VH-VL binders against Alsin (ALS2). Designs and how they scored, part 8

Target 1, 196 residues: Alsin (ALS2), of Homo sapiens (Human) (q96q42r690to885)
Amino acid sequence: GYIASLHELATTERRFYSKLSDIKSQILRPLLSLENLGTTTTVQLLQEVASRFSKLCYLIGQHGASLSSFLHGVKEARSLVILKHSSLFLDSYTEYCTSITNFLVMGGFQLLAKPAIDFLNKNQELLQDLSEVNDENTQLMEILNTLFFLPIRRLHNYAKVLLKLATCFEVASPEYQKLQDSSSCYECLALHLGRK

## First folded at step 20 (VH-VL; from w7 with heavy chain A58T)

Design y8
Fold by OpenDDE, fold request of step 22:
Structure y8 (fold): chain C 196 residues (1-196), chain A 119 residues (1-119), chain B 111 residues (1-111)
Amino acid sequence: as target 1 above (196 residues)
Amino acid sequence: EVQLVESGAEVKKPGSSVKVSCKASGGTFREHAISWVRQAPGQGPEWMGGIIPIFGSTKYAPKFQGRVTITADDFAGTVYMELSSLRSEDTAMYYCARESYWEDYFDYWGKGTTVTVSS
Amino acid sequence: QSVLTQPPSVSAAPGQKVTISCSGSSSNIGNKYVSWYQQLPGTAPKLLIYDNKRRPSGIPDRFSGSKSGTSATLGITGLQTGDEANYYCGTWDSSLSAGYVFGGGTKLTVL
């Protein structure tokens, strides 16, 4: 039902935030604090990725927190943040993936293999845990790459939840249409970015 | 260039209220937390509270809880800080500041609004 | 009375190095990233250092930051007359009275 779907959104949002927060605090920020990470260009690109990642983490975290109050209120679908401010979320993900793409074009996480090897080796288990990569033969850079594409998963979840919410309204209703359209946008973006 | 534009100086009587505005130039910062920080003459900055417009979530420093109200006009891209029951010790420069997505620092500051409370 | 403690003032001659300390507790500096702000006379605070030691664009490398335990330090090398200002450390406090906290400020005088 409607309420159940909202609770699902809230719960999964908080869980996802927890993961992203861990990535940010235990991997990304320490990584950025390393000296001699590479060329100025490499560092700048990584910083851009990090900035956009942090934005997503921030949005997801705040969204998760705000959903608590939403669930105690009127719970109007039109007031749902991922719906009302869908453009912000979509743009944020797009910008993030753009930054990742730019970074990858220049060499990606392979650029960090040497300068950050000690750090990455030291945190191998954590990287595997956070990325949910269980293959011991997977290279650290690949794990790291996988890690930074995790946010895309949330887009699918948004689409799924919005679709569920849509089914709670009459097909002819404006709520149904808005939720369906928004769901499609999230799913479309997820698919597009997932191909990268 | 990101700029926070604050409203003009205020002169108030004790017991009255003041409402200061902060507007982002070049767009809106709805997703950013906007904090209010005041600084009395000769003293350091003091965090008062903040708001995240798109979520409507507010946080206040305990010292100002119940006396300060921070609101946002998402459409106008403006954040407001209202301080009631003004006292002489509320005389200060009031800054709005944007919190980074990293949530650890303020990357942009307004120029400040002088609020003078005097009989 | 500030949650974070800074020396009230420091001074040095041009070209010299100065350090400004910021002392806190486990609930703030101990588990949070520290930022430093420069406030020139008659101006708003400006972000100088973030994430303990990172410099925003436009901040020269003669400004540095470090953190150890519950203390943070701002370093300024090659002191210039234009560096004369008040410097504040800041961070979030995770205690029961959660909020952003600043140091009392340090007035840097260039002799």
Scores: ipSAE 0.823, ipTM 0.922, lowest interface PAE 0.6, mean pLDDT 94
Fold by OpenDDE, last read:
Structure y8 (fold): chain C 196 residues (1-196), chain A 119 residues (1-119), chain B 111 residues (1-111)
Amino acid sequence: as target 1 above (196 residues)
Amino acid sequence: EVQLVESGAEVKKPGSSVKVSCKASGGTFREHAISWVRQAPGQGPEWMGGIIPIFGSTKYAPKFQGRVTITADDFAGTVYMELSSLRSEDTAMYYCARESYWEDYFDYWGKGTTVTVSS
Amino acid sequence: QSVLTQPPSVSAAPGQKVTISCSGSSSNIGNKYVSWYQQLPGTAPKLLIYDNKRRPSGIPDRFSGSKSGTSATLGITGLQTGDEANYYCGTWDSSLSAGYVFGGGTKLTVL
């Protein structure tokens, strides 16, 4: 039902935030603190990725927190933040993916491998835990890459939840149409970004 | 460039209220936390509270809880801070500041609004 | 009075090095990132250091930050006359309902 779907959104949002927060605090920020990470350009690209990652983490965290208040209020569909401010979320994800792509295209991961090798080795278990990769043959840089793309997974979840919410309204209703359209936008973006 | 423009200086009587505004320019701040920080003469800065407009969430320092109200007008791109039951010790420079997405520091500050409370 | 403790003043001659300490507790500096702000006379605070030791663009490498345990330190080398200002450390405190706290400030005088 409608309320159940909202609770699912809130719960999964908080869980996802927890994971992203751990990545940010235990991997990304310490990584940025390393000396001799590479050329000025490479470091700047990494900083951009990190900044936009942090923005997503921030938005998701605040969204999760705000849903608690939403669930105790009127709970109008039009007031859902991911619906009302869909453009902000979609743009933020797009910008983040662009940053990762730029970093990747410029050989950022390859250039990062050497200066970050000790850090990655020391945090191998953590990387595997956060990425849920248990294969010992997977290179640590690949695991790091996986973590960088992790936020994109949430777009599918948004689409799914919004679609569930839509089914709670009459097809001819404006609520149904808005929720369905928004769901489609999130799904479309997820598919587009997932191909990169 | 990001700019935070604050309202003009205020002179108030004890027991009255003051409302200071902070308008963002050079970008959108609706998804940023905007905080208010005051500084009394010869003292260090003191965090009062903040708001995140798009989420409607506010936080207040315990010291000011019940006496300060922070609001936002998304259409105007403006954040407001109202302080009631003014006292002489409320005489200070009041700054608005933007919190970074890293949630650990303030990266942009307004020029401040002087509030003087005197009988 | 301030949650974070700083020396009230430090002084040195041009070209010399100075350090400013900031002491807190486990609920703030101990588990949060520290920032430093420079406040020139008659101006608003300006971000000088963030994430314990990182410099924003435009901040020269003469400024450095470090953190150990529940204490943070700001270092300034090659002291210049223009560095004369008040310096404040700041961080979030988990014990104050996620409130931001500042140090009492340190007045740096260039002799």
Scores: ipSAE 0.791, ipTM 0.913, lowest interface PAE 0.6, mean pLDDT 93

## First folded at step 21 (VH-VL; from v4 with heavy chain A58T)

Design z3
Fold by ESMFold2, fold request of step 22:
Structure z3 (fold): chain C 196 residues (1-196), chain A 119 residues (1-119), chain B 111 residues (1-111)
Amino acid sequence: as target 1 above (196 residues)
Amino acid sequence: EVQLVESGAEVKKPGSSVKVSCKASGGTFREWAISWVRQAPGQGPEWMGGIIPIFGSTKYAPKFQGRVTITADDFAGTVYMELSSLRSEDTAMYYCAKESYWEDYFDYWGKGTTVTVSS
Amino acid sequence: QSVLTQPPSVSAAPGQKVTISCSGSSSNIGNKYVSWYQQLPGTAPKLLIYDNKRRPSGIPDRFSGSKSGTSATLGITGLQTGDEANYYCGTWDSSLSAGYVFGGGTKLTVL
């Protein structure tokens, strides 16, 4: 029921944060510290990706921590931050997806300088593990693309959990309507961003 | 462009409390981690604690635990800091500052507000 | 006194180079990223260096940072009279229950 769905949200958010945190600390931060990353335009686009990724990672980490406190409290659905402040979450995911799309359209990781590509190759096993790509023949660039689009999957999960929570309320209730509307917003965004 | 703005200067007696506010002037950034940092005359900055308005999560420097209370209005993004049991040593400039999303530094600072504790 | 130790003052002529040290421990500088802040007279601190050596947009490359072991260094070349300020290092310190700490500051005088 309701409690089980809240626990699912909290557990999966912490798992997702752990993955984002590893990408941030083990890939993005070291990559950006390299002296030669490429052309000015490529570096600027990568810096924007990292900026938006760090904001998203920060938001998700704080959300996961807040859900732990939420589970020990009153547990009222309309107090859920992902519901109460959904526009902030939706905007943060949109900003991130725009940044990664802009970077990839302009050539993406392929246009990075040799030191950056060497760094990424050295970390290919970590990248493959984090991206959950199981095919050992998958090329580095495909692994990177899959990895940096993982947040789109999370939007689907939010939509699913919010809909589960909605079914715990009467269809005519304001709680049901707010949860269903929010679930629809997350799903709609996930589908829109998934085509980019 | 957004700027952090603290409330006006205050003069207080020892043993009383002070409450100062911090607001983003160019818009509401309620997801920002806002810290309070004070600086006594002739001394370096001293971190007191912080809050993230939409989550209500707080963290306090051990030195101020029990004396400082940081709260927020989550939709307005306004942060409040209340310091109790004031002493003359609490006379300082008080700044609000935004913590970076990398969580390792303060990338935006307010102009500060003076709190003077005098008998 | 300060968890992070800085020299109280340093001076040099315009156009010269100066370095400012910051000494800490394994619970802070040794394990955490270091930042540097500039405080011009009568103003709030301003971020100068983050992630040990990176510069925010608008900070010229004559400002540099480095870290080795439990100490960090701010370098300033091509000194200008407008660089006359107090400079503070800052970092997280796990020994204080993950509190943020600043150095006591270094007053730079440009003569």
Scores: ipSAE 0.621, ipTM 0.826, lowest interface PAE 1.6, mean pLDDT 88
Fold by ESMFold2, last read:
Structure z3 (fold): chain C 196 residues (1-196), chain A 119 residues (1-119), chain B 111 residues (1-111)
Amino acid sequence: as target 1 above (196 residues)
Amino acid sequence: EVQLVESGAEVKKPGSSVKVSCKASGGTFREWAISWVRQAPGQGPEWMGGIIPIFGSTKYAPKFQGRVTITADDFAGTVYMELSSLRSEDTAMYYCAKESYWEDYFDYWGKGTTVTVSS
Amino acid sequence: QSVLTQPPSVSAAPGQKVTISCSGSSSNIGNKYVSWYQQLPGTAPKLLIYDNKRRPSGIPDRFSGSKSGTSATLGITGLQTGDEANYYCGTWDSSLSAGYVFGGGTKLTVL
């Protein structure tokens, strides 16, 4: 049902935010505070990744908080921020994906200076846990790649939940049409970014 | 570059209210968190509260709870701060400012607008 | 009074260095990130330092920040006449229920 799907969106958004917040606070922020990270170009690319990641983390956190208020007040589908302001969400994911792709194409984490590599090696168990990689033999660089592509996976979940919400309305209704169109936009972006 | 513009200067009597507006360049606040910060003559800045327009969420500094109301009009691309029961010590420069996405500082400030409270 | 304490003024000649202190508590500086703002005469505050020691783009490296315990420090080397301004530290304070607090400010005079 409609209410159950709204609770699913809210619950999964809070869990996703918790994951992003931990990556930001335990990995990105400490990493960026190191004195020697590498060449100017490598550092600039990493800083762009961190900038776009922090924007996503902020947006997801505020969205999760807003869904709690939404569930305790007005529950009209047209008021859902992920629907009403979908372009802001879609643009933020696109910007992030571009930043991490640019960083990885130019050599990625392998080009960081020794202090940064040492920090990441020291925290390998934390990185494994955060990345949801279950094979403990997985190499550090693969763990990092998996970790920083976690945000892109969320787009599929938005598309699925929006479609679930749409099925609670008549096909001819404006609510159905908006939910279906938005679900299609999130799915299309998820497929596009997944090819990178 | 982010640009924030407050409404024009105001002169008010004690006991009245003032409503100051803030607009962003480009006509939209996007997903930004906008705060109001005031600064009395010769003193440091003082955070009053803020709003995230697309979510409608607000927060207020305890000192100003009950006296300040922060709202947004998405269509007009405008954030408002209303301060009630004005006193002479409310004479100050009032700024709107954007919170960073890291949430620990204000990275962009408007030019400010003066509110003068005189008998 | 602010929960963050700064000296009211400091001064030095052009080319010299100064430090500006900001003293707080465990509810703010001790456990939160500190930022510094520069306010030139007649202007709005401008972000100078964030995350205790990082500089935004366009801020020269003669501006530095550090934090130790419940105290933060802004360092300025190679003083120029254009550095004459008020400087404020800022941080979140958990004892004020999500309140952002600024120091009272330090006026830097370039002699």
Scores: ipSAE 0.751, ipTM 0.873, lowest interface PAE 1.1, mean pLDDT 88
Fold by OpenDDE, last read:
Structure z3 (fold): chain C 196 residues (1-196), chain A 119 residues (1-119), chain B 111 residues (1-111)
Amino acid sequence: as target 1 above (196 residues)
Amino acid sequence: EVQLVESGAEVKKPGSSVKVSCKASGGTFREWAISWVRQAPGQGPEWMGGIIPIFGSTKYAPKFQGRVTITADDFAGTVYMELSSLRSEDTAMYYCAKESYWEDYFDYWGKGTTVTVSS
Amino acid sequence: QSVLTQPPSVSAAPGQKVTISCSGSSSNIGNKYVSWYQQLPGTAPKLLIYDNKRRPSGIPDRFSGSKSGTSATLGITGLQTGDEANYYCGTWDSSLSAGYVFGGGTKLTVL
């Protein structure tokens, strides 16, 4: 039902934030603190990725927190933040993905491999836990890559929950149409970014 | 570049209220967290509270809870801080500051608004 | 009265090194990143150090930060007359309803 779907959104949003926060605090920040990470350009690209990751993490965290208040109120669909301010979320995800793509295209992961090898080896278990990669043969840089793209998966979840909410309204209603349209936007972006 | 422009100096009587504004520019205002920090003469900064416009969520320091109200106008890109039941001890420079997305520090500050409370 | 404790004043001659300490607890410095702010006379605070030891763009490398346990330290080498200011440490405190807390400030005098 409608209320159940909102609770699911809130719970999963907070859980997702927790994971992103761990990545930010235990992987990204320490990584950025390493000396001799590579060329100036590589470091700048990594900083951009980290900055945009942090912004995304911030938005998701605040969204999760705000949903608690939302669930104690009138719970109007039109006031749902991911719906009302969908453009801001979509833009933030797009910007983040652009940063990752730029980093990747410029060979950032390859260039980072050597200077970060000691750090990655020291934190191998943590990387595997956060990424949920269980294959011992997977290179640590690949795991790091997986972590960087992890936020994109949440877009599918937004699309799904919005669609579920839409089904709670009459098809001819404005609420139904808005929720469905927004769902489609999130799904389209997820598909587009997932291909990269 | 991020800029925070605050309203002009205020002189108020005890028991009255003051409302200070902070206009933010140089980015997506709705996504920012704006805090208010005051500093009495000869004292260090003191965090009062903050707001995130996109969510309408506010946080207040316990010391000011019930006496301070922080609001935002998304269209104007402006955050407001209203302090009621003013006392002489409220005489201070009031700064608005932007919280970093890392959520650990303030990376941009306004120039401050002087509020003087005198009988 | 400040949650974080700083020495009220430090002084040194130009070219010398100074350190400013900031002491807190497990609910703030112990589990959060520390930032430092420089406040020149008649101006607003300016971010000097963030994430314990990182410098924003435009801040020279003669400024450094470190953290150990529940204490943080700001280091300034090659002291210049323009460094005369008040310095504040700051961080979030989970015990104060997740409020931000500042140190009492340290006045740096260049002799």
Scores: ipSAE 0.787, ipTM 0.915, lowest interface PAE 0.6, mean pLDDT 94
Fold by OpenDDE, fold request of step 22:
Structure z3 (fold): chain C 196 residues (1-196), chain A 119 residues (1-119), chain B 111 residues (1-111)
Amino acid sequence: as target 1 above (196 residues)
Amino acid sequence: EVQLVESGAEVKKPGSSVKVSCKASGGTFREWAISWVRQAPGQGPEWMGGIIPIFGSTKYAPKFQGRVTITADDFAGTVYMELSSLRSEDTAMYYCAKESYWEDYFDYWGKGTTVTVSS
Amino acid sequence: QSVLTQPPSVSAAPGQKVTISCSGSSSNIGNKYVSWYQQLPGTAPKLLIYDNKRRPSGIPDRFSGSKSGTSATLGITGLQTGDEANYYCGTWDSSLSAGYVFGGGTKLTVL
């Protein structure tokens, strides 16, 4: 039902934040702290990716925290942050993916293979765990690539939960339409970004 | 470019209240976390609390809990800090500062608002 | 009585190196990234170092940061007269009284 779906959103949001936070703290920040990571351009592109990643992590984390308050108050669908401020979320994801795309165009994580090889080898198991890649034959750079595309998965989840919420309202209701439209937007973006 | 513009200096009597404003621009205000940090003369900065407009979430330092209220006007792109029951010890420079998305530091600061509490 | 402890003052001649220490606990510096702020007379604090050792754009490499255990250190090489200012360390505290905490500040005097 409606409340159950909201709880699902809250729970999964917190879990996802935990994962992103781990990525940020254990992979991204240490990676950025490495000396001689690459050319100035490479470093700048990575920093942009990192910045946008951190923003997503921040938003998701704060969202997860705020949902607790939401669940204790008046649970109006229109006040749901991912609905009310859908544009902000969508834009943030778009910006993040744009930064990744720019990074990939210039060589992507392959650029980090040599300068960060010791770090990556040392943290191979962690990378596999965080990325949920269990194939031992997968190259580390591919694992990194998978890792940093994980946020896109959350867009699908937002779409799903919003759709579930929509089903709790009459089809002719404005709530239904808004939730469904928003769901479609998240799904569309997820599909679009997932193909890149 | 991110800018934080604070309201003008205030002179208040003990027991009164002061409300300082911080107008933020140069980005997506709603997504920002804005904190208030004060600094008494000759002292170091002291974090008072903060707000994240998009979520309507506020956090206060225990020292100021119950006496400080931080609010935001999304349309005006402005954050407010109201401090009540003013004391002479509240005489300080009051800064608004933007918290980085890394959540570890303040990357932008206002110029500060001087609040003087005197009888 | 700041949560983070800094020496009240340090001094050195131009061109020399100075270090400013910042001591905390496991609930703050021990668990969180440390930032440093420079405050010139009559101005607002300015971010100098973040993430323990990273420099924002525009900050020269003669400024450095490090962290070990529950302590952080700011290093300034090639000291210039313009470096005369108050320096503050800061970080989040994860204790029950969670909040951002600053050091008491260190006055750097260029002799």
Scores: ipSAE 0.828, ipTM 0.926, lowest interface PAE 0.6, mean pLDDT 94

